# VH-VL binders against ADP-ribosylation factor GTPase-activating protein AGD1 (AGD1), part 1

Scores and structures below are computed, not measured.

Target 1, 225 residues: ADP-ribosylation factor GTPase-activating protein AGD1 (AGD1), of Arabidopsis thaliana (Mouse-ear cress) (q9fit8r1to225)
Amino acid sequence: MHFAKLDDSPMFRQQMQSMEESAELLRLRCLRFYKGCRKYTEGLGEGYDADIGFVNALESFGGGHNDPVCVAFGGPVMTKFTIALREIGTYKEVLRSQVEHMLSDRLLQFVNGDVHEVKEARKRFDKATITYDQAREKYLSLRKSTRLDVAATIEEDLHSARTTFEQARFHLVSALSNAESKKRFEFLEAVSGTMDAHLRFFKQGYELLHQMEPFINQVLAYAHQ
Structure headers, positions and changes below count from the first letter of each chain, unless a header shows other numbers; Kabat numbers aren't used for antibody chains.
F stands for the ipSAE by ESMFold2-Fast; E and O both for that by ESMFold2, at different seeds; each is averaged over both directions (binder to target, target to binder). V2 = 0.75 x the mean of E and O + 0.25 x the DockQ between their complexes.
Where letters were taken out, [cut] stands.
The coordinates of atoms that the task and the answers printed are left out; those that the model quotes come from them. Centres of patches stay.

## First folded at step 4 (VH-VL)

Design a1 (from e2 with heavy chain T50Y; framework fv_bepranemab)
Fold by ESMFold2-Fast, scan of step 4:
Structure a1 (fold): chain C 225 residues (1-225), chain A 120 residues (1-120), chain B 112 residues (1-112)
Amino acid sequence: as target 1 above (225 residues)
Amino acid sequence: EVQLQESGPGLVKPSETLSLTCTVSGGSISDYYIAWIRQPPGKGLEWMGYIYTSGSTNYNTAVQSRVTISVDTSKNQFSLKLSSVTAADTAVYYCARGYYDSSEYAFDIWGQGTMVTVSS
Amino acid sequence: DIVMTQTPLSLSVTPGQPASISCRSSQSLLYSSGKTYLEWYLQKPGQSPQLLIYKVSNRFSGVPDRFSGSGSGTDFTLKISRVEAEDVGVYYCMQSIELPYTFGQGTKLEIK
């Protein structure tokens, strides 16, 4: 409510213009970031499909099947590799889901709710400002010779226009303040949550492959004899 | 009673970044906007920019490419950073307050000023 | 940018005599509300500037009644009816109608 008490002045309009420009820049940056997040999550989904394709091709060549060719290519050890690769693919799907939730859903909700409200509040404010300015000009031009009923109408129009202007101003200031107050919290939380999701993804992947290290070494030693 | 106090290094080397802090005491920072005004020795006053508690800033075009004003509401502090300084930036730097509930005047309270000399 | 021009750049006054400082703006400072965004500041030697007059003719709280402002559009005047020793300093006019805010070059008032 800080700004809602400020009288109409060049300073107030300069302040509103600055806040509106900041809100529009924030909207554009959020939209660009959202598009980048969408491309990343789509890439993760394609990666999962590729992982399934690779594992299926590996199983057809050897490992996981009880035919002479598969048995000759390590059987049980190869089965462990295919299981590990499928699990890594699953970790990518978990990461995709978390990125979509933490970044895309939150940012899109902010853009659609908070930033759009600022744009609409500004339109209402601009309309109310024009109406108030016109009513004020008519009131200031009143002459002593003006009919009492006409003067009363102009006076009431001014009162109504000023009330509408003050309400529109309050709503615009409220919308701008709400947008700014949420900006830092939601963005930092979304990014930090995404980094935590990556940390978990790589940690799980590392732990799984680290457990496979003896089997990897076994196969490599066999191949080099 | 609201008071403003500037602080920062008295000497800055050419090409470095000048960093100043304005500390607000005796009132809530959220009720005000803060401007930075400088005065070279023996010269007049030059407005550099101002910041609202929302973080929105306006800068003088003469320094716009080099100046950044920021606010830290948790510390009741405003900062001015001016990059790539030269001898022409030698001045007393003031912070000054405007009140949100008053559209009558730009600056009602000024800090005492802090002298910054740009020299090697 | 709006350019603010003060005259004279300096003046010396005998205590008790009146003083007058002029300020001209390159553009009108009249806003659509009917208000004019011109202010006067005083900087005493070794001190920070202090607000004297706002919106052409309104005295800021605590400012003595011997100070008065007048003018309209682009031509403004600050008058001191009876100069006292405490009035020594540099006087600046300023416009706040548009960014960047700009000051006049200053007028130094000295006692004879």
Scores: ipSAE 0.000, ipTM 0.460, lowest interface PAE 14.1, mean pLDDT 80

Design a10 (from e2 with heavy chain N58Y; framework fv_bepranemab)
Fold by ESMFold2-Fast, scan of step 4:
Structure a10 (fold): chain C 225 residues (1-225), chain A 120 residues (1-120), chain B 112 residues (1-112)
Amino acid sequence: as target 1 above (225 residues)
Amino acid sequence: EVQLQESGPGLVKPSETLSLTCTVSGGSISDYYIAWIRQPPGKGLEWMGTIYTSGSTYYNTAVQSRVTISVDTSKNQFSLKLSSVTAADTAVYYCARGYYDSSEYAFDIWGQGTMVTVSS
Amino acid sequence: DIVMTQTPLSLSVTPGQPASISCRSSQSLLYSSGKTYLEWYLQKPGQSPQLLIYKVSNRFSGVPDRFSGSGSGTDFTLKISRVEAEDVGVYYCMQSIELPYTFGQGTKLEIK
């Protein structure tokens, strides 16, 4: 039997190469995306700090100081607004934390190294390939004069090596496919989760400010008299 | 040219495991099967076992329960482990090569041998 | 297991004279291919065994013409036509037709 061409499939090796190339491309794209996410979370942190600075400045007019300026600029009214703005700031900090954990931290773990199962499957496949190639070559070299023990061993080794090779091949392809599918689902989950976090942030902010709308309008009306 | 070189401890205590390695140089181990053969001082040759690069092993029944032969293709090395050693295991241990594509003879190249003494 | 028996166990020869060593197997070493799996090895003092003869009568590469093997079935002979000093050592017959591989007990050849 000519096992070398049929069982050492060029199509399988092409499939393996394509999977490796796709995995590397995905890794590079995720790394670039991670860098962008890191910059975004840093920007959110700076924005949060600026927002807190603004609230602290506003409190200087009515935040617990007993002087004519604080009293003249509405005291209790300013306190209500500063409390609301601090609460919105808390929502923004939660958003920053969620983006960091859902995108930056998760994507970095995603980019780092291969899954253990894939590494083990690759080792198994490499060993099985060498063993099968050796057994196949020896089998094809058998002569009628070959010793009984040697001939029997070579035939048994070929059958065993082929079975092991086919199992290792299937296991490696399966492990690679499962790993890539898992990575794609995790990526989509991370992005969708981040968008959901933004939705919740704006919704909570809107609801807080909406509850204050009558009071805001009342204060604006007084300011125009 | 192909060479075989045995290595391991020269002295092993009774009841311990003897561990030897055979390093193949000057050729691909994919073309060989390796046997371990021992010779007690002043006595004859005793075949212990053979390993094919596939990992398939065959052992002499006299030592089968205690002997393990393995191959590390990445290092071009074959190993012999013999457990629960006694003074009777004191011998020179040889590794010897057979060609898979040669049906004419069992062993064409032998290592220089390594002396193992089992003593307390 | 196939048992290999050598005679004599020791042999002393005057330089230049012939030597003969016998080997008997407990079973036929003839394979269905027509080949007989009987080998002869020489172990010189302080050295590893070396292949001399395979398939009863074929000299291994580099083995001098003074060495010859003969025999069939279960009865084999190694002959040295004119013994030289370098031929001193222990000679072993071995069967390689089936596992376990088995050696004769060895024949020590000495110079008188």
Scores: ipSAE 0.000, ipTM 0.372, lowest interface PAE 23.3, mean pLDDT 78

Design a13 (from e2 with light chain L99W Y101F; framework fv_bepranemab)
Fold by ESMFold2-Fast, scan of step 4:
Structure a13 (fold): chain C 225 residues (1-225), chain A 120 residues (1-120), chain B 112 residues (1-112)
Amino acid sequence: as target 1 above (225 residues)
Amino acid sequence: EVQLQESGPGLVKPSETLSLTCTVSGGSISDYYIAWIRQPPGKGLEWMGTIYTSGSTNYNTAVQSRVTISVDTSKNQFSLKLSSVTAADTAVYYCARGYYDSSEYAFDIWGQGTMVTVSS
Amino acid sequence: DIVMTQTPLSLSVTPGQPASISCRSSQSLLYSSGKTYLEWYLQKPGQSPQLLIYKVSNRFSGVPDRFSGSGSGTDFTLKISRVEAEDVGVYYCMQSIEWPFTFGQGTKLEIK
């Protein structure tokens, strides 16, 4: 009879626990990121409302050419500035919308899905471990006086239990590794997408204001006379 | 044979942390996962979180920032701590065991529940 | 989060008559393994919930054969072929396919 070690060392089990803890920590951090994104999007919406208030207030000075206040305070200049600020406001709304799209149920569902896969793999591993431990106990109790048919059955049961245990072990390791890598990629994509949205926002804003730069400079020169 | 029993304070003041303990008797907790589930008076069941004997946890997002579940394998005990409590946290709190045999089910054994009232 | 919706919210049944409770999930409870993660629990007055049915149609140990579960995907049904006085209580469906685990609102069954 051969009494094999079969990858059931204390070090292996410690490593499995460590990997499971790492996967759970990553899940919690991804969920925290999702919550942070929700708060950020809410803040962007409040900021947009404040921007609208500013534009609306300034519009009171950029009305028609027959408005005495508008004429007194530079007439068409105020109109050009309010139009530009309204357009910047639409860019901010686009930014908010793009960030909000990253908070879709996709990210939250992915976090929940990974946890479920790991939990199922752990259940299978725990079950296989119990079965394997029971089979090993019976195998270790075999004596020379044990009937050949009983001994053969016990040995076959041990072989089957070992195979199931090894498969469950690999599946658990794979599930933990996949959960970590998938969450890492999703996190990176969400962050990169957010930065891309900001890049697009600033680029559009810059282009609008850059086109107006000659006019802004003319008005500034006039005001400083 | 295997039994779960919750224990903790009957009353907790608003803004404080409630602490509950679930004691497992009649068997080892090595093969089990424990969940905490609450039921406000006259309302339905709400899952709070689950813990593996390894210490790994999953929490309901609604209470995630306030809830902590822990395990003490040497005492066969599981604990739930919920911080910054309000009247909305008034409920009967249950612990439930998730043992996975060939049939695979979430909760086969439940404690009797412990009533927690949040009031000044 | 997966939303579990039960209908009806309450029903009264004459002893010996059948009862049927429906449960609908906001998304499929079928996992890639081919298993469907739906369970039914019963909470009798003044008692803790108890498991009745798991994986849609499997009766838990000690549950009478008058209880049966069926369904697939997002639509599930719990049936009691002959309601008895001891069946009084609140029935809950639950999904365990993903976190957070979620319960239906509950269906109160009363005897006329």
Scores: ipSAE 0.000, ipTM 0.373, lowest interface PAE 25.1, mean pLDDT 78

Design a14 (from e2 with light chain L99Y; framework fv_bepranemab)
Fold by ESMFold2-Fast, scan of step 4:
Formats: structure tokens, C-alpha cells, sequence
Structure a14 (fold): chain C 225 residues (1-225), chain A 120 residues (1-120), chain B 112 residues (1-112)
């Protein structure tokens, strides 16, 4: 069988081009998503700062027998509220950190190009291609006047170069396919992990506020009277 | 940038009321509180009291019966009134800013100070 | 009232040498939040006090690396690794955990 004609097949080039195009689209979409994640984490950080400001201001009404306003406006109950609000702020900072580490760092890695395995496979494929092209050229230059031992060596070299080229081609296609699958699974894991982080954030916040519900209702009842 | 500047009479007679004003410029007063700190000549710092923009105050027990701090948000001004003054009240009086948001410190910006002498 | 005691009250240092100032409080300055409300201020001759260190060990914006704070509970230390001429002044520790806010008596740093 003639493998030399398969090296330049339109189908192989079309397959490689399609994979390259898919990789570039994924890179651009990941870059867009990375920018969105950075903006989201910046917003979470600003929200945390605002939460601390709010709680610090509210602390002016909590505790201390030297401040008649604190006594009049809740004292111990207000202290419970400020402690709970500070803890919620801490939950928000944990969420920010998790989103930054789980999404932004991973997305930046996707944007920065091929994984090591793909780079190595591509390098090997390029070298095998050059070697095979040179062996093919020598084979095509053979004449009846070429010494039999030299001709045999050139034929053997061609066969060896072809085999190496085909192995390198297979490995490159395999590496690209595996890299895409790995990126997909890592992306889904990062997104799912981020959703889990949000679930935990809201659950912790809910549980804390639920424990405070009797105090909230007590204050509201007194205010209504 | 936020700046604080004290103003008031430099000389007050014994038994009278000392009145000082702290003017805030370069920013809103809604996100911080103001304290008054004094320093008698050659001596250390003494906190007089703190006021929040809500009007809530905390006073040093040593002067609690004589001191009143107030805020005028429309003028960005804080005032200190100290009644029944004696020679012991002679000091440089400072106003200083405390911050509510993201900050974990009491006084990051101080006024230049204003000298008050109590003499007959 | 929480009493703040500084030692020494006066310190003379050759330029480039280290300096250490101690501050002791009559009660713990540790709040239930886990934060310790201890600050250090510097008053240079003829100037207003300026914030150096907050929450025991955090340097305020613009404060040189040679300044460091340490301690816990009731015992605190301010260290200057290599004293410079511009460091001359009176150093005060302050507690802001409860009212009334109280300062130490001050430590005067002078150059030999």
C-alpha cells in the first residue's frame, strides 16, 4: 500500500484545520468568560467592603453603658445582629476566593495555549514530517544505475520514515482529542464547583439568619406596638 | 483627599465654656466618625470623646459632665464644647477621623491642632 | 478604664541601630472577633500624631518596612530595625477595644 499519498490527503488537513478552529473558538470563549469572572470577583470584593462598612456603622448602636443611644436602640440584640452580619461578610469573601481560584485560574490556563503533551506531539510530528519528506525525495531520485545496496538502504529508510510519520500523526491527533476532552471535563468541574460554592454560601447565610429569626420578629413586634 | 482643620478662640477665661470647630474638606463625613484628642504642653495624648454622624457620642469619663460634641452634616463640621474650664484644660486640641469601611484602625487622619490657653 | 503603660519613657539611639518600645495594657485587647485593638502613633516635633501600626502588626499606608509591631493580649512591642533621623519624635500606643479610648504616656525617641 502507498502511504505517501495519504500524507497530503484533503481529509487529514481538513480534520486538523477543524480541530484548530475548534480550539481557537474555545480559547476565545474562555477568554471572554475569564474577563467576566474577573469582573464578578471584583464586584464580590467591593460588596464585602460595603458589608464591613455597613456593620461598622451599625456597631455604634450596640453595647456599652457609656452610650445612652446604644442602650435605647437595642444594646445586646444589636450586638447579635452585627456579629451575624460580619459572619455573612466572611462567607462572601470565601465565595470570592473560591470563584477566583476555581474559575479564573483555570480559564487563564486554557487561554495560554496547548498543554505540554500536545506541544511535544506537535514537535515530534513536525520532525517526522521533515524526515519523511527527505526520505521520499531520495526514493524518487533512484535510477537503474544506483547501486543495489544503496537502493536497498534508501527503500528501508523510506519505510522507516513513513512508519515514524504515521505514528507521530496518530499521536498528535490522539493528543489533541485527549486535550479537548480534558479541557471540557476541567471546565465543567470548575463551573459545577463554583455553583456548589454558591449553594454553600447561601445555605450558610440562610442558616445563620434563620437562627436569628426569633430576635428579628421580637424587634419587629416591639416596633409595631 | 480628606483634610481636617480645627478652629476656635485661642484664649478662654477660667469658668467659661471652650468652643472648638473641626471642618472636614475633600470628602463626605457619612462614612466615618470624628474624635477629639487633646495634649497639654509637654504631656501626652488624652482622648476627649467620639461622635458618629448619627449624633451618637462617647465621652472620656474624666470630662463627661463638662463635654459636649456635636455634628452639623450640612456644613461638614464637628464641634466640641467644654464647660467650666480651668488651667488644667490648657492644651492643643486635635480632631481626628475614624473609618468605618474596610479599615481596622481608629485615627488615620488628624487635624493640625489648635492651641487653647485658659488664663485669667 | 484600661491603663496603657509604655517602657521606656525616653530612648536615645545611634542612627542605624535598632529601637524597641514596649506597651502593656491592664486588660486584654483581644475582641471576640479575634482582632486585637492596639495601635501605634508617631508625633514628630511640632506636628500632629500620625498612624504607624494598627491591629498590633499591620503597617499603615506609606509606613516604611523598618517599622514592625508584635504582641498579643496585654503585651505589645513596636520595633524599628534601623533608626533614621526622621524617626525622631514621641511614640504612643493606644487601645480602641472599649471606651474610653486610652493612650500610653508616650516614648520619646532621640538620636545620639
Amino acid sequence: as target 1 above (225 residues)
Amino acid sequence: EVQLQESGPGLVKPSETLSLTCTVSGGSISDYYIAWIRQPPGKGLEWMGTIYTSGSTNYNTAVQSRVTISVDTSKNQFSLKLSSVTAADTAVYYCARGYYDSSEYAFDIWGQGTMVTVSS
Amino acid sequence: DIVMTQTPLSLSVTPGQPASISCRSSQSLLYSSGKTYLEWYLQKPGQSPQLLIYKVSNRFSGVPDRFSGSGSGTDFTLKISRVEAEDVGVYYCMQSIEYPYTFGQGTKLEIK
Scores: ipSAE 0.000, ipTM 0.373, lowest interface PAE 25.1, mean pLDDT 79

Design a16 (from e2 with light chain S96G E98H; framework fv_bepranemab)
Fold by ESMFold2-Fast, scan of step 4:
Structure a16 (fold): chain C 225 residues (1-225), chain A 120 residues (1-120), chain B 112 residues (1-112)
Amino acid sequence: as target 1 above (225 residues)
Amino acid sequence: EVQLQESGPGLVKPSETLSLTCTVSGGSISDYYIAWIRQPPGKGLEWMGTIYTSGSTNYNTAVQSRVTISVDTSKNQFSLKLSSVTAADTAVYYCARGYYDSSEYAFDIWGQGTMVTVSS
Amino acid sequence: DIVMTQTPLSLSVTPGQPASISCRSSQSLLYSSGKTYLEWYLQKPGQSPQLLIYKVSNRFSGVPDRFSGSGSGTDFTLKISRVEAEDVGVYYCMQGIHLPYTFGQGTKLEIK
């Protein structure tokens, strides 16, 4: 939020270290959650394949009007059931796709982009700090006996090192602030969107089966004769 | 001007979680950081942790596994939670602020403190 | 952790006389910038601690001129040139260079 005074101090470094530790913990938890989401969506995909296998096997009982099974239950029974099961399968696939897009893809983008950038910015800052410290030591060691051209080079090196240090510090602060500002909104939106996707999935499945309930009961009653 | 006020339960049973609140008045909490410092009866001061304006925290390693500091900007409040308390956690708990952009000093304004006794 | 050691632990002074409190750190408090992060706090009886001195020798706003801080590296001193009744309390030094922040054990100042 406020970084108006960009002086290097223990307090500034302590705040940066705290932000870095927070970012690393966030990265680890996001990766763990991503792996869980991936396993869940893979399970949904395998479930879809299993659903297709089940429906294909059931279709073997479709037959013609002379098929004893079809005659016993009436021709449309197996057809209605296979159509309904295929439709439920498509709802599962839509859920998988939505969960993958809302959770897995967004989490991966956040981890590979924003959180990773914090780590890279810190490495650049550390290198710039070492270079600046070395340039300062050289400058402070200048003596009256030092050649004029050598002294001029050391002064220019110090100026360049200071500029690089300031740029690296600004970039690290910006990366840390960006990671912090994005985490709440994107995470909550992704999770709530996923819950909405589940609500719609169960609602669609319920509606399809509810409309078929009288037919299912008729078939069950006939079978128990 | 800016004032800090701690509040807490007074008495906490061993093994339970202690929850304390620090309420800020007279200024925006976005302008400074808040630390928690405790003082056992008749003893000295122990820094427990600090929360910065970014929401990031630093904790004393002695209590790091048990302590959590958080901020609620809508209520202008900071909170400290300390889990698995024992008699050794009996102390007056203070919240104290430092200007985030000053880097000159750690704690310039302190709350009045709240006494916490850990006993059955 | 940096250990802060204060001497004496207790001091009794006649009003108007000077008082001196020493603080020693187990490690140098000198930061790479050339600044030293040593602070002094006063806790009056029944009150919260209050900041007196920061960065070794700088008086905080409102602190009387009779208080002065000095020192370098690992050895620091707080001096009160003329002790007044309102100066009674426990004085703490603190290092702000490394986490965790650590305080000295305290020096109790009493009036004779």
Scores: ipSAE 0.013, ipTM 0.519, lowest interface PAE 8.0, mean pLDDT 81

Design a19 (from e2 with light chain S32D; framework fv_bepranemab)
Fold by ESMFold2-Fast, scan of step 4:
Structure a19 (fold): chain C 225 residues (1-225), chain A 120 residues (1-120), chain B 112 residues (1-112)
Amino acid sequence: as target 1 above (225 residues)
Amino acid sequence: EVQLQESGPGLVKPSETLSLTCTVSGGSISDYYIAWIRQPPGKGLEWMGTIYTSGSTNYNTAVQSRVTISVDTSKNQFSLKLSSVTAADTAVYYCARGYYDSSEYAFDIWGQGTMVTVSS
Amino acid sequence: DIVMTQTPLSLSVTPGQPASISCRSSQSLLYDSGKTYLEWYLQKPGQSPQLLIYKVSNRFSGVPDRFSGSGSGTDFTLKISRVEAEDVGVYYCMQSIELPYTFGQGTKLEIK
């Protein structure tokens, strides 16, 4: 009686354990980072709300040519300032949205568990393991007196179950390896994208205000009279 | 001194997108905002929109859904795109300049205008 | 939107005689310190518009002294004291107090 043998070498088991430990450590670190990102985006949102409050209050001086206070305070000058401040507020909201998407939303998927493909590969591996174990037990129970046709069927079932088991094992290892690689690239993309978003935000804000610098200086000179 | 020059296709088919360019020469665009104003044959002036060098825009509500104005600071160029054109969009299109450092007047320098005819 | 209404829409004048164009706004153009954001533009035949007058009564650089603007609130006038051949064209008033910027219909000035 010959039996199919599993590749259960110490090296393979050690590799699987190492991969699982690495994945769990990454998940915990992503959870910690996610909490930090949530605080950061909350701070950006509060700052944006404060800025919009400031702009709305300032608009009370610029919008009404029938309002004696607005008439007294320079009209078109105040309109130019409120337009610029509203535009800066728009840039801040774009930054907040981009940071939330790049950092918080993506990291939440890591915190909430394994990638779908890894979960499915694990389920298939578990089912294949059970099927293979059952087929192996039937094969081990064969007697020399067992009918040849029955013995042939049990041997075929064992071979089929082993093949399915080996395929499922390979797919699980592949899925884990691919998931780790994807998480590394996605993490780097999210961080780099966030830095790019900040660069674009500061550049847009600077350009807007720099173009207004002569006008700002003119109004300041007038006010100092 | 600073000069503005419009350029465009001259003829555009109905339902297509009209694209025009305004090129600024003789000075930096950093102190300006640029507006697009059009004039149908034998009719008056209609302001279409204004753009700041930051890229911020204001559009006339009459064309807001169809018009896009943009700026390319590296080329000192401003562009106007008007989608879904009809015969009513046949006009001379002007670009005009205003200063950030002055609240005295809206536009001091105008381009020579470019004629756009919408027909097949 | 602020509506700008010009009268007359067409005017014929003998050279050397005065010309007067009226502009009325649907809302007050008065702002800070009595400043009013009303401008006048001239479009000569085959040419682009050019700024003549800003803030009701201020002549833009290079504009001859025969041009004068007056008015307040919603009622404005452009006057040419002695019309010359080079003054032929279409005159537009414009408000710049609110977006959208709006123009009058235009007044065509012709020489008899």
Scores: ipSAE 0.000, ipTM 0.370, lowest interface PAE 26.1, mean pLDDT 77

Design a2 (from e2 with heavy chain T50W; framework fv_bepranemab)
Fold by ESMFold2-Fast, scan of step 4:
Structure a2 (fold): chain C 225 residues (1-225), chain A 120 residues (1-120), chain B 112 residues (1-112)
Amino acid sequence: as target 1 above (225 residues)
Amino acid sequence: EVQLQESGPGLVKPSETLSLTCTVSGGSISDYYIAWIRQPPGKGLEWMGWIYTSGSTNYNTAVQSRVTISVDTSKNQFSLKLSSVTAADTAVYYCARGYYDSSEYAFDIWGQGTMVTVSS
Amino acid sequence: DIVMTQTPLSLSVTPGQPASISCRSSQSLLYSSGKTYLEWYLQKPGQSPQLLIYKVSNRFSGVPDRFSGSGSGTDFTLKISRVEAEDVGVYYCMQSIELPYTFGQGTKLEIK
């Protein structure tokens, strides 16, 4: 959107209000997304704990290395399976950490409100608006009986106030546009990075188990005779 | 039917990296792994490593710090790179096909081999 | 690493006579599945190795029945009932039960 298309101050302010409402809606949606991410990472952490519990139970069944029970029940294959499951569990913990630090933390930053630059530009715009409105009111109060030097001063003040208002408006629009572009870029980077983390997690798990296929197939063939 | 063909330089200077390619023709590589095996002149066979079409590799510990095996499924090609070569790496290099999921035998089809000499 | 040791290293045979090659492994090649991962390969002069026998005693496709493999655990034998001129070459045993795959040092078969 271009604010330069708005010639009327009330229309410009209405458009600014609409944009601020859209920004607040985005903040609320980011807060909800953040809460969802926290629940997801808590689930990943619980999943990791469960994976480790399962692996520890499997190791206990064998009684450790060279235990007769472990040897009788396919020792080498069972040991490889235990090692693989523990390794996959560590991949899950890495994924949890990456989601937390890349996506969740970034969303929390969005929730915490406008960046300093936007807040300062908004304050400047508000002050310039008040000054311009006061100058306009004084100008509209001019009478035919008003002294020429006083009238000239009021006209000059109006011109200066308008210029300051236009500069403050330009600075606010620029700050908002810049902030939106930075948030968009950071959001896309965080989401894309999180997607890449999931891809790496599944790829590493698949590759680890795929290397074990000969052993898996040999054991299955033996069991089915 | 399925054939394997090795290609690469005949002569490599000491300390350089040896690069060899194995091209598969006559069939898909999807269900196979490809291994690299070398034979120094007048000596026996040494397994160097293997790769699956997924990209998963395993290397002989004797060479694992210097060897890299890769696959390009779009070209039906497998590559071997061996860094920091010495005269001891002079050998005929073979690629050989195996079936990972069948576990019946390690290598059923071999390339004809390519001779690599490491010298000045 | 599993060490594979072949004996003899060289063998000279009159055509039509039998030949026998032994292979010993430093540890058992028997897997929990009941299968034994021992293979035999032949390398004819100037040619690539070719698979002869897999899982101790199974002949690969196209291999003549005069070739037979036997053994268990750590001690294996390849036998040729009647040696022909085309059998000249170097015979290698190999284990594939664990990485790295290892070969015997080879047995050269020559015709008298």
Scores: ipSAE 0.000, ipTM 0.371, lowest interface PAE 25.5, mean pLDDT 79

